# Ledger of designs, part 3: VHH binders against a4qp31r305to451

Target 1, 147 residues: a4qp31r305to451
Amino acid sequence: PPGSRLVLMSQVCKQTLAKDSEKLNDVNIKLHRCSEAFIYLLSPLWSVTLDKCRNSTLVLGPVRTSVHIQSCENVRVVCVAGRLTIGGSFNCTIHSLTPTRPLLLPGNASLTLGPFHTQYPTLEDHMASAGLAVVPNLWNQPLLFGV

## First folded at step 18 (VHH)

Design u1
Fold by ESMFold2, last read:
Structure u1 (fold): chain B 147 residues (1-147), chain A 126 residues (1-126)
Amino acid sequence: as target 1 above (147 residues)
Amino acid sequence: QVQLQESGGGLVQPGSSLRLSCAASGFTFSQEWMHWVRQAPGKGPEWVSSISGRGGITTYADSVKGRFSISRDNPSKTLYLQMNSLRPEDSAVYYCARTYEITFHGSKYKTTFDVRGQGTQVTVSS
């Protein structure tokens, strides 16, 4: 059933991880304490959480529900996502296509947002599979919390 | 060296249409997303629209969706913005850009994009 599986990637360090198989379709991904990593998950995904990652780059296939970025430092994320939430993160850059306003929770510093800027051969098919093929991009209209 | 040159602006009445062009050189145009950015006097740059390298994905700011259409012709290395139903609030200098980012520091922010052209002025007034 879609969204019933969880893949935990913990302490992926100093490596490149690239996956694009259909076995990853509609999976919940949690990346925890990854560092100095380049992670490419080029399939339509259900949700993604980045927690306590540092000095890493994430390029994601379209994420049907949400991308949560929590307590990260020096992380670059490229994603198409239904929702985007960022909290407690420092010096992170997120290039996104998202039809909802990104939610910036307390504890962030030096966050950079930009429009989605990646392409790969099956991207459009994956966007359609995730229900994100023809949606507005609200990347530049975040909701800010805190001061 | 990257070069971008905007054209097609003008002084028009509300409800009018204009078509902007951006001539590109100095990089592999077809491999890169391109953006339209506009800047009114005394205001920071505002993202308007983006298009993928092959042209298959287009996105728009809420304020222009349904009225503006971005397109590209990769053989001629040209980016376009068709602007319909123009309003006074669309008045600005329009730029094409390879990058556009907003960096947040608390509730304050800065916008950056690599300005390579002079822009083209669009003025919508009665």
Scores: ipSAE 0.495, ipTM 0.798, lowest interface PAE 2.1, mean pLDDT 89
Fold by OpenDDE, look of step 19:
Structure u1 (fold): chain B 147 residues (1-147), chain A 126 residues (1-126)
Amino acid sequence: as target 1 above (147 residues)
Amino acid sequence: QVQLQESGGGLVQPGSSLRLSCAASGFTFSQEWMHWVRQAPGKGPEWVSSISGRGGITTYADSVKGRFSISRDNPSKTLYLQMNSLRPEDSAVYYCARTYEITFHGSKYKTTFDVRGQGTQVTVSS
């Protein structure tokens, strides 16, 4: 069922990874210790977690539940997501469309937020399928938690 | 060279309407989201609205929801902002932008634009 599968991408380094497969639909993605990578996952996803990634760019299709960024450095994330959480991260940039206020956990420094800005051919279809076609956008209204 | 040029601003009374335009050049317009951002005197830039490349997705700041409408004409590479029921607090210089960022440094913040025009002044006053 949707949200039951986990795909772990660990130590993707110095490469470009682009996927738009139906195999990614409604999958939980975890990126672990990626470095100097450009990663494009252009499918409707269930959730995405970035853990200890560095010097990387991540462009995501619509994420039904949450995007969580933890302990990252110099990472750029572009995403449409139900929820956005960022903790322990440094010099990271997040361009997002999110109907909930981004949650900033402790340990962040030099965070940059911006509105979602990426276009690809099936984006609107993917947003519709993910139930995110019409949402408020609270990208610029973060909540600080424990900071 | 990427260029944006805003127009359509002016002095209007509260409750009136105004339509802003933004002429874009130097990039594939239809492949980019576009944004409106405004800046009032003494305040930082405020995000107003965004629209997807094909125009199927639009988002708005709470302060303008129900009153403003963003649209685009890709063949003419023009971005629009229809502003209805204008209020004095809507007074600002309005910019169109391809990207917009806010960098937070403690209690301070810095805004960055990828590209924007000179802006167009909107003044709402009785």
Scores: ipSAE 0.884, ipTM 0.931, lowest interface PAE 0.5, mean pLDDT 95
Fold by ESMFold2, last read:
Structure u1 (fold): chain B 147 residues (1-147), chain A 126 residues (1-126)
Amino acid sequence: as target 1 above (147 residues)
Amino acid sequence: QVQLQESGGGLVQPGSSLRLSCAASGFTFSQEWMHWVRQAPGKGPEWVSSISGRGGITTYADSVKGRFSISRDNPSKTLYLQMNSLRPEDSAVYYCARTYEITFHGSKYKTTFDVRGQGTQVTVSS
C-alpha cells in the first residue's frame, strides 16, 4: 500500500547511489548519517527524511508528502515535494518545487534556498503520479519558526 | 563564456503590457532552467519566475502569478517574460539568470544570482 514501506539508507559513504526502480514507488525513505555521497532516488516517493547527513548531494524524485531535513551539514538537496521542513542544519542548500511554504525550524545556519532546477526524462510523469504536476512553487516564502 | 542580454523594458502606464526578451549564448540553453529576477532601487533581488529547460514546467512568484507568463524558444536561445496588467510595484531592473538563491542566517537573509547582463529597466508610472 502507498506509504506503508520504509527504506532506510544508513551510512552511505563515499559513493554514488542511483536508483530509479519502480520498487521505490510510494516508499518512505530515511537517509541516516550518510556522508560524502551522491544519492539519486529518481522515483515518485511517499516521504523522505534526511537525518545527520553531511557533505552529500541528494536528488530526489517527486515526494508526495514531505521532505524533512534534520541536523545535516553541507548537504545539497534537490526535490519536488508536497511539504518541506528544515531544522538544525548548517551550510545546506535546497533547491525545491513545493506548493506549501517551507518550514524553517530552529538551529539552522547558512541555509540556502533556491527554485527547483533539475530535469530527468521521466520527471513530469513522476510529478503527475505524485499529484504535483501543476502546483505553485512557494520555495521563496518560508515560514521561520523560533529563529 | 556565458552571455545574457535583456531587452524590452520601458516606461509605461499602469495596466500596460510589456514583453521582455533575454538572448543567451555560451552554454547549452535547452538543458538549463532559466529564471527572471528583478531588483528595485534600494531593495535586494527578487525572484519572479522560472522555466524548465524543455519549457514544460513554469513557476511564478505570488506577486506576479496570473499576470506574467514565462516562455522560451530553444532554437533561438531566447527567454521571454510577458508582463500584463503592470503595476507601479513592478518597476525594477529585470534580469534573466541561470541561478537564484536566498541564504538565511536566523531571521535575516541575503539574495544572490549570477548577474550576466545589464538588465532591462521597467518603469510603471504612478
Scores: ipSAE 0.490, ipTM 0.800, lowest interface PAE 2.1, mean pLDDT 90
Fold by OpenDDE, look of step 20:
Formats: structure tokens, sequence, C-alpha cells
Structure u1 (fold): chain B 147 residues (1-147), chain A 126 residues (1-126)
């Protein structure tokens, strides 16, 4: 069922990874220790977690549930997501469309937020399929926890 | 060279309407989301609205939802903001932007635009 699969991408380094596949649909993605990577996952996803990634750019298709960024450095994330959480991260930039307030967990420094800004041909369809086509955007209304 | 140029601002009475335009050049307009951001005197920039590259997705700040409408004409590379039921609190310099960012440094924050124009002044006053 949707959200039951996990795809782990670990130690993607110094490369561009672009995927637009039905195999990614409604999958949980975990990016672990990616570095100097450009990663494009342009499909409706279930959830995405970035853990200990550095100097990387991540462009996501709509994420049905949550995007979680933890312990990252110099990472750019562009995403439409139901929820966004960021913790322990430094010099990260997140451009998002999210109907819930981003949760800023402890340990962040030099965090940048902005509105979602990326276009690709099937984006609108993907947003519709993910139930994120017509939602509020609260990207600029973060909640600070333990800060 | 990437350029944006806002126009259409002015002095209007409360309850009136105004339509802002933003002429874009120097990039593939239809491949970019566009945003309106405004800045009132003594306040930081405030995100107003965003629109997808093809115009199918629009989002609005709560403060303008139901009153403002963002649109675009990709052939002419023009972004629009239709502002209805204007209020005094809508008074600000309005900017169109390709990107807009808020960077937090502890208790301090700064805003950054990738590219924006000079802005257009909107003043709502009786």
Amino acid sequence: as target 1 above (147 residues)
Amino acid sequence: QVQLQESGGGLVQPGSSLRLSCAASGFTFSQEWMHWVRQAPGKGPEWVSSISGRGGITTYADSVKGRFSISRDNPSKTLYLQMNSLRPEDSAVYYCARTYEITFHGSKYKTTFDVRGQGTQVTVSS
C-alpha cells in the first residue's frame, strides 16, 4: 500500500540523480549522508527524510506527508509537502509549499525559508494526485521548538 | 540579464481595486514560479502570493486571500496582481520576485530576493 515502501539513498556523492518514475510513487525516501549531490525526485512521494546530507540540492515532487531535514549542512530543498520539519541543520535553504506551519526543531543555524518556486511539466498533476493542489501555504509561519 | 519591473501602483481609496503588473525578461518565464512580496514602512517584507509556471497553482497569504488574485501571461512574460477590496493595511511597496527568502540568524533575520524590480507603491487611504 501507499507509504509502505522505503527507498534508501545513502552516500550519493558528487553526482546528479534525476528520477521520474512510477516506482517512486507514494514511497518513503531517505537520503543519508549525501554530499555534493543534485537529486531530483520528481514524482509524488509519501515522505522524505534528509539525514546528514551536505552541500546538496534536493528537488522533490509533491510529498504527501512530511519532509524531514535533520543534521544537514548547506543543503537546498525544494518541496511541496504536507509537513516540514527541520532540526540540527546549518546553512540550509528550504523553499516550500506547505499547508502546515514548518516545525523548526533545536539545533538549526542560518536557516533560510522561502516559497516553493520550481516548475516541471507534471508538477501540477502530481500536486493534484498528492492532494496538495489547493492548500494554504504557510511556508513563512514556522513554529520554533526548543529554540 | 534577468529583470523584473513592477507597475500599476497608485493612491486609491479603501474598497477600491488596483491591478499591478510585472514585466519579466532575461529568463524562461513560464518555467518559474513567480511571487508578489510587499513591504510597508517600518515593516519587513511580507509574502503576498505565488503562482506556478503555467499558472495552474496559486497561493496567497491569509491577509490577502479572497481579495487578491495572482495571474500571469506567459507569452508576454507578465505577472499580474489583481487587488480588490483594498484596505489601508495593504499600503506598501509591492515587488514581484522570482525567489524570496528569509534567513534566520539567531534572533535576527534578513530577506533576500533573487531578482526583483524597483517595486510599485500602493497607497490605500481615504
Scores: ipSAE 0.900, ipTM 0.940, lowest interface PAE 0.5, mean pLDDT 95
Fold by ESMFold2, look of step 19:
Structure u1 (fold): chain B 147 residues (1-147), chain A 126 residues (1-126)
Amino acid sequence: as target 1 above (147 residues)
Amino acid sequence: QVQLQESGGGLVQPGSSLRLSCAASGFTFSQEWMHWVRQAPGKGPEWVSSISGRGGITTYADSVKGRFSISRDNPSKTLYLQMNSLRPEDSAVYYCARTYEITFHGSKYKTTFDVRGQGTQVTVSS
């Protein structure tokens, strides 16, 4: 059932990890304490949380519900997502396509936002699978909460 | 090296249409997302629209959605912006760009985009 599984990726260090398996379809992903990593998860996903990651690049397939970035440092994230939330993060860059206003929680400094800028062959099919095929992009209209 | 050249602007009345063009060279045009950015006097640069390298994905700022249409012709390495139902608030110098980012420092922010051409002036009178 969609959104019923969780995959935890903890302490992925100094490596490039690329997955496009249908086994990741509609899965909740948590990336925890990853460092110096390049991580590509090119499947339609249910939700993604990045927690305490540093010096890393994450490229995500379309995320149906939410991408939450918490306590990260020097991380680049590229995603299509239903919702985007960022808190407690320093020197991070997020290029996104999201139909809701990104929420910037307290504790952020030096955050860079940009429009989604990546393409892979099955991206449009994955966007349709996640319900994000024809949506506006509000990447540049964040809500600054408690900032 | 990268070159971008904008054209097609002009002075028009509200409700008019214009089509902007951007000639590109010095990079693999079909592999890159392209953006339209506009800048009015006394304001910072404003993102208008983006299009994927193959043209299958287009996105628009809320203020222009339904009125503007971005497109590209990869064989001729040309980016377009069809602007319909123009309003006085659309008046600006329009640029095409390969990058556009906003960096936030608390409640303050700065924008960055790669200015390679002179831009093309769009003026919607009255």
Scores: ipSAE 0.597, ipTM 0.833, lowest interface PAE 1.6, mean pLDDT 90
Fold by OpenDDE, last read:
Structure u1 (fold): chain B 147 residues (1-147), chain A 126 residues (1-126)
Amino acid sequence: as target 1 above (147 residues)
Amino acid sequence: QVQLQESGGGLVQPGSSLRLSCAASGFTFSQEWMHWVRQAPGKGPEWVSSISGRGGITTYADSVKGRFSISRDNPSKTLYLQMNSLRPEDSAVYYCARTYEITFHGSKYKTTFDVRGQGTQVTVSS
């Protein structure tokens, strides 16, 4: 069922990874210790977690549930997501469309937020498929926890 | 060279309407989301609205929802903001932007535009 699969991408380094496969549909993605990577996952996803990634750019298709950024450094994330959480991260930039207030967990420094800005041919269809085509964008209304 | 040029601002009374335009050049307009941002006197820039590349998806700040309408014409590379039921608090310089960022540094924040125009002044006053 949707959201039951996990795809772990560990140590993607110094490369460009671009995928737009049905195999990614409604899958949980975990990016672990990616560095100097450009990663494009242009499919409707279930959830995405970035853990300990550095110097990387991540462009995501619509994420049905949540994008979680943890312990990242110099990471740029472009995403449409139901929820956005960021913790323990430094010098990260997130351009998002999220109908819920971003949750800023402890340990962040030098965070940059912006509205979602990337277009690809099937984006709007994917957003519709993910139930995120007609939602508010609360990208600029973060909630701070532990502060 | 990437360029944006806003126009259509003016002095109007409360309850009136204005339509802003933004002429874009130097990039593939339809491949980018576009945004309207405004800056009132003594305040930082405030996000107003966004629109997807194809124009099928729009989002609005709560302060303008139901009153403002963002649209675009990709063949002419023009972004629009229809502003209805204008209020004095809508008075600001309005900018169109390809990207818009807010960087938080402790209690301070910095706004960044990759590209924007000179802006167009909207003044709502009785």
Scores: ipSAE 0.922, ipTM 0.951, lowest interface PAE 0.4, mean pLDDT 95

Design u1
Fold by OpenDDE, last read:
Structure u1 (fold): chain B 147 residues (1-147), chain A 126 residues (1-126)
Amino acid sequence: as target 1 above (147 residues)
Amino acid sequence: QVQLQESGGGLVQPGSSLRLSCAASGFTFSQEWMHWVRQAPGKGPEWVSSISGRGGITTYADSVKGRFSISRDNPSKTLYLQMNSLRPEDSAVYYCARTYEITFHGSKYKTTFDVRGQGTQVTVSS
């Protein structure tokens, strides 16, 4: 069922990874310790977690539940997501469309936020499928904790 | 070579309507989301609206929701902002942008545009 699978991508380094497979639909994605990577996951996803990634760019299809960025450095994330959480991260840039206020957990520094800006052919269909096609965008209204 | 040029601003009375245009060049217009951002005197830039590459998805700031409408014509590479029921607080220089970023430094923030035009002045006054 949706949200029951986990795909772990660990130590993706110095490479470009692009996927748009049906196998990624409604899957939980975890990126762990990626470095100098360009990762494109252009399918509706269930959740995405970035943990300890550095100097990387992640472009995501719509994420039904949440995108969680933890302990990352110099990471760029482009995503449509139900929820966005960022903690312990430095010099990260997130371009998002999120109907809930981004949650900024303790330990962040020099975070950059912007509205979602990436287009691919099936994006709007994917957004509709994920229930995120007709929602507000609260990308610029973060909630700060631990300050 | 990327260029944006806003137009359509002016002086209008409260409750009136105005339509802004943004002419884009130097990039594949239909492959980019576009945004409207405005800056009032003495205030920082404020995000107004966004539209997807094909125009099927639109989002608005709460302050303009129900009054403003963003649209685009990809063949002519033009972005539009229909502004209805204008209020004095809508007075600002309006910019179209391909990307818009806010960098947060504690309680302060800095705004960055990758590219924007000179903007078009909108003044709402009785």
Scores: ipSAE 0.921, ipTM 0.951, lowest interface PAE 0.4, mean pLDDT 95
Fold by ESMFold2, fold request of step 21:
Structure u1 (fold): chain B 147 residues (1-147), chain A 126 residues (1-126)
Amino acid sequence: as target 1 above (147 residues)
Amino acid sequence: QVQLQESGGGLVQPGSSLRLSCAASGFTFSQEWMHWVRQAPGKGPEWVSSISGRGGITTYADSVKGRFSISRDNPSKTLYLQMNSLRPEDSAVYYCARTYEITFHGSKYKTTFDVRGQGTQVTVSS
């Protein structure tokens, strides 16, 4: 069933990881303590959590539900997502397409937001699969809590 | 050398339409997302709209959705912004850009984008 699987990618370090397989369709992804990594997950995903990652770049296929970025440092994320939440993170840059207002929780410093700016051949098909094909982009209207 | 040249601005009345153009050179235009950004006096740059390299995906700021339409012609390396139902708050210098970002420091923020053209002035008089 969609959204029932969890894939944990822990301590991916000093490497490039690229996957575009249908095996990742509708999977929950958790990236934990990754560092100095370039991670490309170019499939329609269910959810993604980045936790305690540093000095890394993550490029995601469209995420149906949410992308959570927590306790990260010097991380770049490119995503299309239903919801975007960022907390406890420093010097992170997020380029997104999201139809809900990004939620900025307490503990962030030097966060950079920008509009989604990546393309790959199947992107539009993946956006449709995730229900995000013709949605507004609210990347520039964050809700700031605890400031 | 990347070059962007904006044109098509003017002085118009509320409710009017304008079509902006951006001529691009010095990069592979069809492979890049392009953006329209506007800046009013005393305000930071504001993101208006984005379009994918092939033109199939367009996105808009809430303040312009339903009134503005972004498009591109890749053979001529030209980006467009059709602006309908113009309002006084749309008055600004409009730029096309390859990048646009907002950096937050607490409740304060700073905007940056790669300014390559002089922009084109749109003034909606009341």
Scores: ipSAE 0.547, ipTM 0.819, lowest interface PAE 1.8, mean pLDDT 90
Fold by OpenDDE, fold request of step 21:
Structure u1 (fold): chain B 147 residues (1-147), chain A 126 residues (1-126)
Amino acid sequence: as target 1 above (147 residues)
Amino acid sequence: QVQLQESGGGLVQPGSSLRLSCAASGFTFSQEWMHWVRQAPGKGPEWVSSISGRGGITTYADSVKGRFSISRDNPSKTLYLQMNSLRPEDSAVYYCARTYEITFHGSKYKTTFDVRGQGTQVTVSS
């Protein structure tokens, strides 16, 4: 069922990964210790977690539940997501469309936020499929938790 | 080169309407989300609205929801902002932008645009 699968991408370094397969639909993605990577996952996803990634760019299809960025450095994330959480991260830039207030956990420094800005041919359809086509964007209304 | 040029601003009474335009050039317009951002005197830039490349997705700041409508015409590479029920607090210079960022530094923040125009002045006053 949706949200039951996990795809772990660990130590993706110095490469470009581009995927737009139906096999990624409603999958949980975990990126662990990616470095100097450009990663494009242009499908409706269930959840995405970035852990200890650095010097990387991540462009995501709509994420039905949450995008969690933890302990990252110099990472750019472009995403539509139900929820966005960021903790322990430095010099990261997130361009998002999220109907809930981004949750900023302790340990962040030099965070940059912006509204979602990336277009690909099936994006709007994917947003609709993910239930994120007609929602508010609270990208600029972060909540500081434990800070 | 990438260029944006806003127009349509003016001095109007509260409750009135204005329609802003933004002419884009130098990039594939339909492949980019576009945004309206405004800046009032003494305040930092404020995000107003965004629209997807095909125009099917729109989002608005709470302060303008129900009153403003963003749209685009990709063949003419033009972005629009229909502003209804204008209020004095809507007075600002309005910019269209391809990207907009806010970098947080403690209690302060810095705004960055990759490209925007000179802006168009909107003044709502009785």
Scores: ipSAE 0.923, ipTM 0.951, lowest interface PAE 0.4, mean pLDDT 95
Fold by ESMFold2, last read:
Structure u1 (fold): chain B 147 residues (1-147), chain A 126 residues (1-126)
Amino acid sequence: as target 1 above (147 residues)
Amino acid sequence: QVQLQESGGGLVQPGSSLRLSCAASGFTFSQEWMHWVRQAPGKGPEWVSSISGRGGITTYADSVKGRFSISRDNPSKTLYLQMNSLRPEDSAVYYCARTYEITFHGSKYKTTFDVRGQGTQVTVSS
């Protein structure tokens, strides 16, 4: 069933990880304590959480539900997502396409937001499969909560 | 050398239409997202619209939805903005850009974008 599996990627360090397998379709991804990594997950995903990652770059296929970035430092994320939440993070850059207002929780400093700016051959098909093919982009209208 | 040249602006009355063009050179135009950004006197740069490299995905700021349409012609390396039902608040210098970012420090923010052209002035007045 979609959204029933969790894939944990912990302590991915000093490497490039690229996956585009249909085995990742509609799974929940948690990236935990990754550092100095380049991570490409180019499949339609259910949800993604980044927790305590640093000095890394993540390029995600479209995420049906949410991307949550928590306690990250010097991380670059490129995503299409239903919802985007960022908390406790420093010097992070997020280029996104999201139809809901990004939620900025307490503890952030020097967050940079931009519009989604990447392309790969199957992107539009993946956006359609995640229900995000024809949605507005509210990347520039964050809601600051508890700051 | 990357170059972007905007054109098509002018002085028009409210309710009028204009079509802006942006000629691009010095990079692989068809592989990059492009953006329109506008800057009114006394205000910071404002994101208007974005389009994917192949043109299949377009996005718009709330203030221009339903009135503006972004498009591109990759063989001629040209980006367009069709602006309909123009209002006085649309008056600004319009730029095409390869990047646009907003950096937040608490509730304060700064915008940056890579200015390569002179922009094209759009003025909407009675």
Scores: ipSAE 0.465, ipTM 0.785, lowest interface PAE 2.4, mean pLDDT 89
Fold by ESMFold2, fold request of step 21:
Structure u1 (fold): chain B 147 residues (1-147), chain A 126 residues (1-126)
Amino acid sequence: as target 1 above (147 residues)
Amino acid sequence: QVQLQESGGGLVQPGSSLRLSCAASGFTFSQEWMHWVRQAPGKGPEWVSSISGRGGITTYADSVKGRFSISRDNPSKTLYLQMNSLRPEDSAVYYCARTYEITFHGSKYKTTFDVRGQGTQVTVSS
């Protein structure tokens, strides 16, 4: 069933990884300790966690539930997501389309938020599959925790 | 295609008024904070004023507070800047912009701006 599988991508280093396969449809993705990587996962996803990644760029297809970014450094993320949570991260930039207010947990420094402007051929279909719309976008209305 | 087109500038004397307009298209205008930014010759860009998507929250740089008024008309997708009591130091090219990015350090933040138009020149001379 949707959301029942986990794909772990650990220690992806110094490479470009691009996937747009239907095999990733509705899976949970964990990116762990990736560095100097460019990762494009262009499928409708169930959830995504980035943990301890550095010096990397992530472009995600629409994520039905949540994107959680923790303990990352110098990472760029482009996503459409139901929810967005960021904690413990330094010098990270997240461009997003999200209908809920991003949650900023303690431990962030130099955290930059921006709007989603990315396009790929099947994006509109993937957004529909994930139940996500272009309006509203609350990327610029985060909730700050632990100020 | 996102477009922003500024108009309404001109040559005026100190103490005069002008009303700038910004016509917007290609995005959901009513959901965006909008801003006026100006740039004088030989200087970097200077934030002037901001307004929330619904128009209920406005903010101004200290140098223009009490003299300038930002407003918007969401049905016509138009942003305005009413400039009263103009001074020579207000001379600049004025641009409207969307929010580009917001950078957070704890509870403090800085906003950068998505400028798309050619701007409109305001010149105030004695």
Scores: ipSAE 0.350, ipTM 0.775, lowest interface PAE 2.9, mean pLDDT 89
Fold by OpenDDE, look of step 18:
Structure u1 (fold): chain B 147 residues (1-147), chain A 126 residues (1-126)
Amino acid sequence: as target 1 above (147 residues)
Amino acid sequence: QVQLQESGGGLVQPGSSLRLSCAASGFTFSQEWMHWVRQAPGKGPEWVSSISGRGGITTYADSVKGRFSISRDNPSKTLYLQMNSLRPEDSAVYYCARTYEITFHGSKYKTTFDVRGQGTQVTVSS
């Protein structure tokens, strides 16, 4: 069922990964300790977690539930997501379309936010499939907790 | 070589309408989301609206929802902002941009654009 699978990508270093497979549809993605990587996951996803990644760029298809960024450094994330949370991260840039206020957890420094800006051929269809095609964008209205 | 040029601003009365245009060159226009951002005197830049590359997805700031409409014509590489029911608080310089960022440094913040034009002045006054 949707949201039941987990794909772990650990220690992806100094490489470009580009995937747009139906096998990624409604999957939970966890990126752990990626470094100097360019990662493109251009499918509707269930959830995405970045943990301890650095010097990397992540471009995501629409994420139905949440994108969570934790303990990252020099990471750029481009995403459409139901929810966005960021904690313990330094010099990170997030371009997002999110219908909920981004949640900024403790430990962030030099955080950059911007509106979603990436186009690929099936993006709009994927957004519709994920239920994120007709939603507000609250990218610039973060909530601070524990700060 | 990448260039944006805004036009269509002016002085208008409250309740009136304006249509802004943005001419783009130097990049594949249809492959980029585009944004409108405005800056009023004494205030930082404020995001207004975004539109997807094909124009099928649009988003708006709460302050302009129901009054403003963003659109694009990819063959002519032109971005538009239809502004209806204008209010004095809509007065600002309006910029079109390919990207827009806000960087937070403690209690301070900085805005950046990768590319934007010189802007077009919109003044709403009775």
Scores: ipSAE 0.920, ipTM 0.950, lowest interface PAE 0.4, mean pLDDT 96

